# Miniprotein binders against a8xhq1, part 20

Target 1, 158 residues: a8xhq1
Amino acid sequence: MVQIWQMEPYPCGDPRLPHHLFPPKKITPDELSKRTGTLYWKLDTLDQVALAKRLTTLKLEHNFKKEDIFTLDAETTANFDDKIEELFEESSVPFEQARMIIEGSAYYDVEDKNGQWVRIFCEYGDLILIPSNTCFRFTTTPKNFVKMRRFYKEEEGN
Key: E = the ipSAE of ESMFold2; O = the ipSAE of OpenDDE; V2 = 0.75 times the mean of E and O plus 0.25 times the DockQ between their complexes.

## First folded at step 10 (miniprotein)

Design W4 (at its last look DockQ between E and O 0.84; V2 from the best seeds 0.79)
Fold by OpenDDE base, look of step 11:
Structure W4 (fold): chain B 158 residues (1-158), chain A 87 residues (1-87)
Amino acid sequence: as target 1 above (158 residues)
Amino acid sequence: SKTYRIEIRIEFDSPLEALEKAELFLIKLVELARKHGLTFRVEIRETEDGKIEIRFEIEGVSEEVAREIAELIREYFPDAEVEIRKE
């Protein structure tokens, strides 16, 4: 199930909480793309051959040449609290970002053209692609655990 | 506890074949990462002669998992250059 929503305008408290509007304003992947340029896929992980082809196509189309595993875990990550605070600071990078969640869950927030934040709940099998020069921020859910594949172009490094 | 670092270097003639095969392997490796907490880095390069070179660096691997990875390497990349070091 896809879970994307517009965030409340002035969220307070723990960033790891949903912070949706009341009533919630759900966003479709198509609307997400229109508003922010961000692409979202729910990948079928059960068919490994199909998954391999999908990811291969992604890498070829976007010229991804590098990959690593990123883990954020309150139980094992040094300075977890500081790191999660840092990751939730709004940032923008001059390259596109591709991420696939392989364990746990997290939130990616992206800013739309009107300055409104859209939150994407990411869990196992989810693939997101955030365009270059997009304002974004990141946090875990209250479970404080996420593991993901990060894809990079050669110029970006890792 | 002792962990291992595994480095894999492979060359392919066909880019598409190389990438798809590598991705299948990575999917297996991801499953191991989920279960055992290992990490990896991958780099894909095109050689001067038009071949595809793929490099894998796997870290935080237990002895037991190292054997499993070795078997996967033999299965997917029998001609790969492999180095396993004790950390």
Scores: ipSAE 0.822, ipTM 0.919, lowest interface PAE 0.5, mean pLDDT 93
Fold by ESMFold2, look of step 10:
Parts: C-alpha cells; structure tokens; sequence
Structure W4 (fold): chain B 158 residues (1-158), chain A 87 residues (1-87)
C-alpha cells in the first residue's frame, strides 16, 4: 500500500518523523495528482523484463535524456546533517522531476494549490514524478538512508 | 583504495532499441550499485548523422567489480566503445 498523507500545518521538530494530522488523513494517488499534479507508481522490481519495459516507456513519454544514482546514507555521506538540512529547504524548479527509489526510504513533500502540504512515503520500487514549478521538500526517514535513480530531460533554453 | 572509472559509448539506429537495451543493462548495473559503492550517470543524445548515442559513466569501481562490468558490457553491448581508467 502506498502511503501518502496530509501534513500537519505547522510541523515542528525532526523533519524525518511522519508529521501527519491527528487523526491521520491518507491521500490516494488520484487525490495527490488532482491536488499537486504529482504522479506515483509502485513498480514490480521482481520482473526485470517488465520493469525495463515500464522504464523505457517512461523515458520515451517524458523525453528523459539523462539519469544518475543519488545516495544519502548517514554512515557514508560526508556532511550528512548539513546536506539533509539543505535538502529540506522548500524549493521549486522549472522542470519535472522523476525519482525511483531503489533502496531505503525517503519523504517527498509537495505543496498543493491551496498552500497545503502532502507527504509521500517513498520506498523500494516507488516512482514519483513532480511537475515543474511545484514547491517540494525532501528528507529521509529516521533510518537515514536512501538510494534512488533520478531522471532528467535535457536542459531547456529560452 | 584503488578505484576505476568506466566510460561506455554505444550507438543505435532507433530510440526504442537504444532505450530497451540500455534499460536491461541498467537494471543489472543498479544491482551492483546496491551491492557496492559505485555510482553512475547516463546521457542519451542524437548524433549529427541521426543515430542515437548512449554514454554511461561509472565511477568508484573496484578492480573485481570492473571485471564484472566488463563482462556485462560484452553481453549487452558487444560493439561498445569502452574506456577504463584508474582514478
């Protein structure tokens, strides 16, 4: 089961904690996309041929031309605390962002049209696509570890 | 410790063929990245003569893992241009 929830309006303390409402309010992938434009899929990592076909289709549909591996690990990442702090700063970019979790877990937070935040719990096999100009934040869970594939279009000119 | 950088360049006639073959290789490379500390980048571009070039750059690779990657390259991309350098 995918886990997406409405965030509490004034989250305090460690960003890596869940920060859901009381009681929790779960969001469906359909509601996520309607509110934020953000898309979510759970990919089948056990069928490598099917996975390859799915990712090939994604790259063709979105014209992704580049990718890398991104790792955050409290045990091996230099200046981890500073880096996690920086990544949690609210930001937006003029391009869409696609991320597939290949190990560990992370939270992506996205802001909707009304200024409300939703939190996406991302773990192994999850793929998300955040639209251009969407305000977002990123952190790990308390396990302090995530590895992901990041997909990019070529840089756009004016 | 001694690590290597591997650059792979491959040309294809079509984007579909390029992406399908590259993704099968990437799934294997991701398994190695999960198991070891290596990282990689991939870029796809259209060449001047209308072909599709895929470039892989793999970094932080031990000698043993470099040999495993070389074997994968022979399996998936027998015509690839490959450069291996000490870092």
Amino acid sequence: as target 1 above (158 residues)
Amino acid sequence: SKTYRIEIRIEFDSPLEALEKAELFLIKLVELARKHGLTFRVEIRETEDGKIEIRFEIEGVSEEVAREIAELIREYFPDAEVEIRKE
Scores: ipSAE 0.754, ipTM 0.895, lowest interface PAE 0.8, mean pLDDT 88
ESMFold2 (binder alone), look of step 10: mean pLDDT 79; pTM 0.729
OpenDDE base, look of step 10: ipSAE 0.799; ipTM 0.913
ESMFold2, look of step 11: ipSAE 0.718; ipTM 0.880
ESMFold2 (binder alone), look of step 11: mean pLDDT 79; pTM 0.736

Design W5 (at its last look DockQ between E and O 0.70; V2 from the best seeds 0.00; counts 0 for: pTM O .767 < .8)
Fold by ESMFold2, look of step 10:
Structure W5 (fold): chain B 158 residues (1-158), chain A 87 residues (1-87)
Amino acid sequence: as target 1 above (158 residues)
Amino acid sequence: SKTYRIEIRIEFDSPLEALEKAELFMIKLAEIARKHGLTFRVEIRTTEDGKIEIRFEIEGVSEEVVREIAELIRELFPDAEVEIRKE
């Protein structure tokens, strides 16, 4: 199930915890798109031919020309603690960011026009596209593991 | 253990079906990567003569899966240029 929620305004402690409002406020993918421009797909991974057609269409629409596999794993990633701190620093980039989760889970946080943060729980089969110049942050869950395919345009990425 | 690098170069005259077949290959590689620790990078470019070139670089391929990947390449891309090297 898709899980997207409004973050508390001043989160403290471990970023890998949920950081819900009190009471929790879930938002829909449509609200996510309207507030931040961020798009979400839950892909059907059981029919590989259909998935291939779906991803090919997406790549053509967005002119994605490169991709790689990215893994973050507390058991195998060198300097994991430093890397997780670095990835959670607020960033923006002048290009679209597309990520498809193929194993494990992660949080992507995105900031809306009003300075409010939304947290997206990303797990197996989720594809997310963050627009250019959107402020974002990334972390794992307490499971400390995610593997994803990352898609790039010809002149971006790496 | 012993691992291999596989490099693949494929060239098309821009057929949609070929891009879908390349994506199917990537989906299958991602399934293998979940179990066997391989990684890959892909780049698609348009050549000067207007063809579409796809280059795959697959690293960390264990001896257990080299044959499986080689057969998949032969099935999907019979005309691909393939290099397999011990790492």
Scores: ipSAE 0.722, ipTM 0.871, lowest interface PAE 0.6, mean pLDDT 87
Fold by OpenDDE base, look of step 10:
Structure W5 (fold): chain B 158 residues (1-158), chain A 87 residues (1-87)
Amino acid sequence: as target 1 above (158 residues)
Amino acid sequence: SKTYRIEIRIEFDSPLEALEKAELFMIKLAEIARKHGLTFRVEIRTTEDGKIEIRFEIEGVSEEVVREIAELIRELFPDAEVEIRKE
C-alpha cells in the first residue's frame, strides 16, 4: 500500500525519520495530486512486459526521452552525508521530475499549495512525477540506500 | 573501472513496439544496475528514418558488467547495430 502523509509542521531531528503527525494524517494519491500536482503510481513489476508497456506510455505522455540510474548508498557513495544534506535542501526546478524506485527506499517531500509538506514514501515499484516549479526535497530512509531511475525530457540536462 | 559508451540502433515495424522493447531493455538493465554500482545516462531517440537509437554511457563499470550488458543487448536486440566504446 502506498504511504503518503502530511508532515509535521516543524520537523526536527533526523530528516530520514517519518515525521508524520500524531495521529498520522494519511494522504491518498488522489489527494496528493490535488494538493501538490504530484502524481504517484504503484507499478506492477512482476510482469516486465506489461511494465514496459506502462512505462512506455508514461514516457510518451510526458515526453521523457532520457534517463539515468541514480544511487545513494552510505556504503559506497562518496560524500554520502554531504549529498543527502544537499538533496534535503528545498529546491524547485522548471521541469517535471519522474522517478522510479528500483531498489531501496526514500522520501520525496513536496510542498502543497498551502505551504504544507507532504511526504511520499517511495520504494521498489513506486513511480512519482513531480510537476514543474514544485518545491520539493529528498532524503533516504534510515537505511541509507536507494536506487532509482530518473527520467528526463530531451531538453533537460542532467 | 572505465567509462563505456554504448549505442544501439534498432529498426522495428512499429515505433511503439520499438519503444516498448527499449523500455524492456531499460528494465532489465536496471536489474543489472541493482547488482552492481552503476551510474549511467540513457538517451532514446527516434531517428528520421524510423529507427530507434539507444545511447547510454556507463561509468565505473568492470569488463564483467559490460559483458553482462552486451549479453542482454544480444538477447533483446539480436539484429541491432551495436557499438561499444571504452573511454
Scores: ipSAE 0.377, ipTM 0.731, lowest interface PAE 0.9, mean pLDDT 88
ESMFold2 (binder alone), look of step 10: mean pLDDT 82; pTM 0.783

Design W6 (at its last fold request DockQ between E and O 0.90; V2 from the best seeds 0.84)
Fold by OpenDDE base, look of step 11:
Structure W6 (fold): chain B 158 residues (1-158), chain A 87 residues (1-87)
Amino acid sequence: as target 1 above (158 residues)
Amino acid sequence: SKTYRIEIRIEFDSPLEALEKAELFMIKLVELARKHGLTIRVEIRTTENGKIEIRFEIEGVSEEVAREIAELIREYFPDAKVTIRKE
């Protein structure tokens, strides 16, 4: 099941913890799109042919021309702690970002129009598309492991 | 242990069907990457003649995994240009 929620207003401590409200304020993918512009899909990975078609369509519609596999693993990634700290720093980029989780799990936080942070729990089969000029941040879960396909446009300089 | 870098270049005339086939191939590579910790980079470009060219770069490939990748290439893109180098 998709897990998206509004974050607590002043989260403290380990960023890898859920940091949801009490009671949790769950958000649907549609509400996520309305509030932040971010798109979320739960892809059917069991039907590889259908998956291939879906991803091909995505690439064509958004003109994605490059791709890599990105891995964060506390056991193997050099300077893991520094990298996690860097990725959790709020950022904004002038291009859209598409990411598909292929192993492990992570959190993508996106800021809505009202300055409230929305956290998206991403796991295997999840596809997220963050619009240009959207404030966002990223972290792993306490498991400290995630692997994802990252899609890029040629102009992004990656 | 010794690892290899594999470069794959594929050229297509028909874009949509070829791209879907290439994506299916990538899905298979992703499965290998999950199991064996491969680094993969992909680039898609259009040639001057309107053809689609896809380039795969795979790093951290063991000899055993290299054989698996070779089998995938033969299955999906037997005419692909493949270069294998020791890392």
Scores: ipSAE 0.839, ipTM 0.926, lowest interface PAE 0.4, mean pLDDT 93
Fold by ESMFold2, fold request of step 12:
Structure W6 (fold): chain B 158 residues (1-158), chain A 87 residues (1-87)
Amino acid sequence: as target 1 above (158 residues)
Amino acid sequence: SKTYRIEIRIEFDSPLEALEKAELFMIKLVELARKHGLTIRVEIRTTENGKIEIRFEIEGVSEEVAREIAELIREYFPDAKVTIRKE
């Protein structure tokens, strides 16, 4: 089961630490979607034909026209710390975005309608879809490594 | 330690099966990217003739991996247009 949690209201220190409440307040994918509109799937990467059909349907349904393989790795990424700082800046875009984790792990934070933040612990096989105009931010875990497929609409990423 | 950039262009009339086959091809490329650290970008567009064109751009490819990619292209899309540049 995917781990999603309510973030503490006044986080301090390294953003790559969990920053959950004490005790943690876990959120289900259903609650995530109700609060933020963000959707989650765990994809079966072992059945590649089924995976291909699922991703084709996703791309057609959401009109995704661009894709890349994105890697962050403290061992090999030039200026890793600057990159992480840049990616953790709060962002909001007028289009939906999808990310599929294919190796390693990362945190995606999304802000709900009440200004509260939830954190999604994304790992292998996880796919998330963040709706348009939703404030989000991104970081790795302390393992400092993630590889993902990022899906974009035609006007995105230009 | 020479690396290459490979561009692959495929074109078809947008039948669902062709799109799914292209996605399965991409899944195989992702496996290579995990093993060999490749960077991949993909762009899908509709041509003036109403066909679907998919362009794959692959960076950081060694000679050995280029041969693996060529074999994969022959298996999935033998009529693909392929451009290779030394980096």
Scores: ipSAE 0.801, ipTM 0.910, lowest interface PAE 0.5, mean pLDDT 90
ESMFold2, look of step 10: ipSAE 0.778; ipTM 0.893
ESMFold2 (binder alone), look of step 10: mean pLDDT 83; pTM 0.794
OpenDDE base, look of step 10: ipSAE 0.834; ipTM 0.924
ESMFold2, look of step 11: ipSAE 0.754; ipTM 0.888
ESMFold2 (binder alone), look of step 11: mean pLDDT 84; pTM 0.812
ESMFold2, fold request of step 12: ipSAE 0.762, 0.764; ipTM 0.886, 0.895
ESMFold2 (binder alone), fold request of step 12: mean pLDDT 85, 85, 84; pTM 0.824, 0.822, 0.818
OpenDDE base, fold request of step 12: ipSAE 0.821, 0.813, 0.824; ipTM 0.919, 0.916, 0.920

Design W7 (at its last look DockQ between E and O 0.93; V2 from the best seeds 0.00; counts 0 for: pTM O .793 < .8)
Fold by ESMFold2, look of step 10:
Structure W7 (fold): chain B 158 residues (1-158), chain A 87 residues (1-87)
Amino acid sequence: as target 1 above (158 residues)
Amino acid sequence: SKTYRIEIRIEFDSPLEALELAELFLIKLAELARKHGLTFRVEIRTTEDGKIEIRIEIEGVSEEVVREIAELIRELFPDAKVTIRKE
């Protein structure tokens, strides 16, 4: 089950900690979509034929033609600390971002129209789609490891 | 690390079925990426003459793993035109 929560205002300290409100305020995928436009799917990674059909449909709907593997691993990534800090800087891009977690875990933060941040706990089998021009941030969990497939339209290559 | 380029050209009567098979290959390739620590980037095109072209750049792969990938390609695309080049 996906976990999505309202972030505490003005979070400080290690970004890889949960930073939820006290008590936590959980958010449904429907609320995530209404507030930020961000879509979420939990994909069945054990049935590969069904997964292939589901991903093909999604790629056709969004015209995704390219993809790569992205890995962050404290044990193998050169300059991991610098890279994780850079990825947590607020960013916005003029295209959709689709990411499927294939190993490990990560947090994606997205800002809603009221300037409030929502944190999505992404783990194995989760796929998210962040709309164009949406302010976002990225970090791992304290496990410091994630591997994901990233999907792109033809002209959006890295 | 060693880099390989793979090009697969596939003919099918059904474009949807061909794209689903291409995705099944990528799902299995992603499992190899987890198992062996390789990385890849991919472009997929549908040509005007009814073929699907998959272009793959793979890094961090041994000769043994390349043979495993070639075997997977043969299993999924037995009649496809395939090139594999070490860079």
Scores: ipSAE 0.815, ipTM 0.907, lowest interface PAE 0.4, mean pLDDT 88
Fold by OpenDDE base, look of step 10:
Structure W7 (fold): chain B 158 residues (1-158), chain A 87 residues (1-87)
Amino acid sequence: as target 1 above (158 residues)
Amino acid sequence: SKTYRIEIRIEFDSPLEALELAELFLIKLAELARKHGLTFRVEIRTTEDGKIEIRIEIEGVSEEVVREIAELIRELFPDAKVTIRKE
């Protein structure tokens, strides 16, 4: 099940907590797209052939030609805390970002047109595409573990 | 644990099929990465002559895992030209 919600306006404390409104304001993938331009897919990973076709199509459509595996693991990643802090700082990049979670879970926060943050819970099988020049930030869940495929265009450095 | 560079050159009748097969490889490779805690970078290019080139750089990988990857390559790309370099 897709889990996307509007974040509370003034979150405090551990960024890895959900920080949703009370009651939660759930956001559909369509609304996510409308508000932020971010695209979300829940991929069927059971059929690898079908998955391959889907990802190939996506890569072709968005001209992704490079990728890497990105891992954050509190148990193995050097300077984990520093990295988490760094990644949670708001940033914007001049290229679109495609990410597929292959293990663990994480949050991608994206800022909508109104300056509201929308949090996307990403877990295995989830694929997100954040448009260029979108304010975003990233953090793990309290489990402190995520592994993802990050897709890049040829012009982008890894 | 060292860094390996793997270059795969394959030729397919259909570029789309080649890309899909390449993607299948990457999916399986990602599974290996998950299993063994690997990090890798991949670049997929289409050459002027219509060939698909897959360049993989794998860090922190054991020789055993490299063998697994090699087997996977052989399985998916039996006719591919494969170069594996240890860096």
Scores: ipSAE 0.463, ipTM 0.785, lowest interface PAE 0.8, mean pLDDT 88
ESMFold2 (binder alone), look of step 10: mean pLDDT 75; pTM 0.669

Design W8 (at its last look DockQ between E and O 0.74; V2 from the best seeds 0.00; counts 0 for: other shape alone 2.505 > 2.5)
Fold by OpenDDE base, look of step 10:
Structure W8 (fold): chain B 158 residues (1-158), chain A 87 residues (1-87)
Amino acid sequence: as target 1 above (158 residues)
Amino acid sequence: SKTYRIEIRIEFDSPLEALEKAELFLIKLVELARKHGITFRVEIRTTENGKIEIRIEIEGVSEEVAREIAELIRELFPDAEVEIRKE
């Protein structure tokens, strides 16, 4: 099940914790799109043919021409703590960001039009597309492990 | 051990064909990445002659996985240019 929620206004402590409101304010993918422009898909990974078609369509429609695998793992990633800190700093880029989680889990936070952060729990099979010029930040869950496919357009890269 | 790097170059007549054919391979490659911790980079570009070229670079590949990938390539892309080298 998709897990998207509005974050608490003044989160403190470990950013890898959920930091949802009490009671939680769940956000639907549709609402996510309306508020932030971010798109979310739950892909059927069991049907590789269908998955291939879906991803092909995505790449074609958004003109993604580059891709890599990004791994963040506390056990193997050099300077993990620094990376986590860096990735959780608010950022904005002038290009779309498409990410598919292939292992582990992570949070993508996106800022809506009202300056409120929305957190997207991303796990295996989840595909998100963050539009250009959207304020976002990223962190792992406390498990400190995520692997994803990152899609880029021609002049984009990591 | 992860000691091999694989470079794959494949040409297609159209972007759609390129994407469709490559994606299934990439999905399989992702499975290997999940299992073996390999990584890869993909780039699609238009060649001077107007064809679509897909370049795939795979890193962190053990000998065993390299063999598996090679087999996949032979199956899916028999005309692909493939280079396997030790890192």
Scores: ipSAE 0.738, ipTM 0.895, lowest interface PAE 0.5, mean pLDDT 92
Fold by ESMFold2, look of step 10:
Structure W8 (fold): chain B 158 residues (1-158), chain A 87 residues (1-87)
Amino acid sequence: as target 1 above (158 residues)
Amino acid sequence: SKTYRIEIRIEFDSPLEALEKAELFLIKLVELARKHGITFRVEIRTTENGKIEIRIEIEGVSEEVAREIAELIRELFPDAEVEIRKE
């Protein structure tokens, strides 16, 4: 079961904690898409041939030509705490963002049209696509570790 | 550890199948990244001559990992033109 939830309206303390409502209000990938345009998939990483076909199709559909590996790790990332604070600042970009978690875990928060924030718990095998001009935030979980593939169109990521 | 630049040029009957094989290669590189702590960036494009060109920059590569990558390239792209530069 994918874990996507409505964030509490006035979160306090460490952003890496869940910050869900009490009780949690889980939402579906369909609701996430309708509210924010954000797409989510859980990919089958055990069948590498099928995964390759799936990712090739996605890259062709979105014209992704470049990618890199992005790692955040409290044990190895210089100035980890400062970098986590920077990544959690609300941001918006004029292009699509596609990220696939290949190790560890992270939270992506996305804002809908009514100013409500939705938190997506991303872990191994999860692929998320955030539309252009969508407000988002990023952090790890308390495990302080994530590794992901980031996909870019030709002009992006330069 | 060292940085390697790899360029693979693929002639193909089916561009979709060639791109899928390129992605399979990247999926296997991801497994090496997890296992050995390498990192990489990739650009894939179709040339004006209709070939698929994969340009890869890999960091944190030991000699052992470099041999594993070379074997993987030979397995997946036995007929491709391959250039590997150590930096």
Scores: ipSAE 0.802, ipTM 0.902, lowest interface PAE 0.4, mean pLDDT 88
ESMFold2 (binder alone), look of step 10: mean pLDDT 78; pTM 0.735

## First folded at step 11 (miniprotein)

Design X1 (at its last look DockQ between E and O 0.82; V2 from the best seeds 0.78)
Fold by ESMFold2, look of step 11:
Structure X1 (fold): chain B 158 residues (1-158), chain A 87 residues (1-87)
Amino acid sequence: as target 1 above (158 residues)
Amino acid sequence: SKTYRIEIRIEFDSPLEALEKAELFMIKLVELARKHGLTFRVEIRTTENGKIEIRFEIEGVSEEVAREIAELIREYFPDAKVTIRKE
């Protein structure tokens, strides 16, 4: 199930909690794209040939030349609490970013054109693409574990 | 614990050929990374002679997983240049 929701306006406490409205206001991938420019897909990881074809197309269309595996895990990551704090700071970059979750889960928050925040629940098989100059934040869920493929353009991955 | 680093270099005639031939191999590496905790990075570049070079760097590889990776390399890239080093 796709889980994207409008965040409560003044989230306090642990950022790894859902922080949705009451009642929750779910947002479709189409609404996410219209509000923030962010693209989101649930990919079928069981059909490896189809997955490979989809990712090949993505990399060609966006000129991604580098990738790595990124892991954030409370049990093995040095200075995990400091890293989670750093990653949740609001940021924007002058290039697009693509991430595919290959294990565990995380939240990506993106700010829309009206200054409202939406939260994207990303889990195994989810691929997101955040446009350049979009304000975003990142955290795990309370499971404190995510592993992802990160895709870079040639010059941005130096 | 004893782990290995594996470097793989392969050349292709075009970016499309490179990605079409390499992405399924990468997906199989992702399965190994999930099961065994290895990690990898990949870089694709254009060489001076106009060919496309893919370089894999795979880290945290146990001896038994290195054998699995060697079999995958022989299957997907029989002409690859491979270096294995103890970490």
Scores: ipSAE 0.745, ipTM 0.888, lowest interface PAE 0.8, mean pLDDT 89
Fold by OpenDDE base, look of step 11:
Structure X1 (fold): chain B 158 residues (1-158), chain A 87 residues (1-87)
Amino acid sequence: as target 1 above (158 residues)
Amino acid sequence: SKTYRIEIRIEFDSPLEALEKAELFMIKLVELARKHGLTFRVEIRTTENGKIEIRFEIEGVSEEVAREIAELIREYFPDAKVTIRKE
């Protein structure tokens, strides 16, 4: 099941913890799109032919021309702690960001128009598309492991 | 342990068919990446004559996995230009 929620206003402690409200304020993919512009899909990975068609359509519609595999793993990634800290710093980029989780799990936080952060729990089969110029940040879960496909347009820095 | 780098260059006449076929291949590579920890980069280009060129760069591949990838390449892209180098 999809897991998206509004984050607590003043989170403290480990960024890798859920940091949801009490009680949790769950957000639907539709509401996520309305509030932040971010798109979320739970892809069916069992039908590989259908998956291939879906991803091909995505690439064509958004003109993605490049792709790589990105891995964060506390056991193998050099300077893991520094990278996690860096990735959790709020940022924005002038291009769309498409990511598909292929192993492990992570959080993508996106800021809505009201300055509220929405956290997206991403795991295997999840595809997200963050619009250009959207404030976002990223972290792993406490398991400290995620692997994803990252999609880029031709002139974007990888 | 010794790893290999695999470079693949493919050219297609039909864009949509090529892209879907390539995507299916990438899905297979993703499965291998999950199992064996290899990484890859892909670039898709449209040539001046309207053809689609796809370039794969796969790294961190064991000898055993390299053989498996080679078989996949033969199956999906028998006319691909393939280079395998020891890292």
Scores: ipSAE 0.774, ipTM 0.902, lowest interface PAE 0.5, mean pLDDT 92
ESMFold2 (binder alone), look of step 11: mean pLDDT 79; pTM 0.733

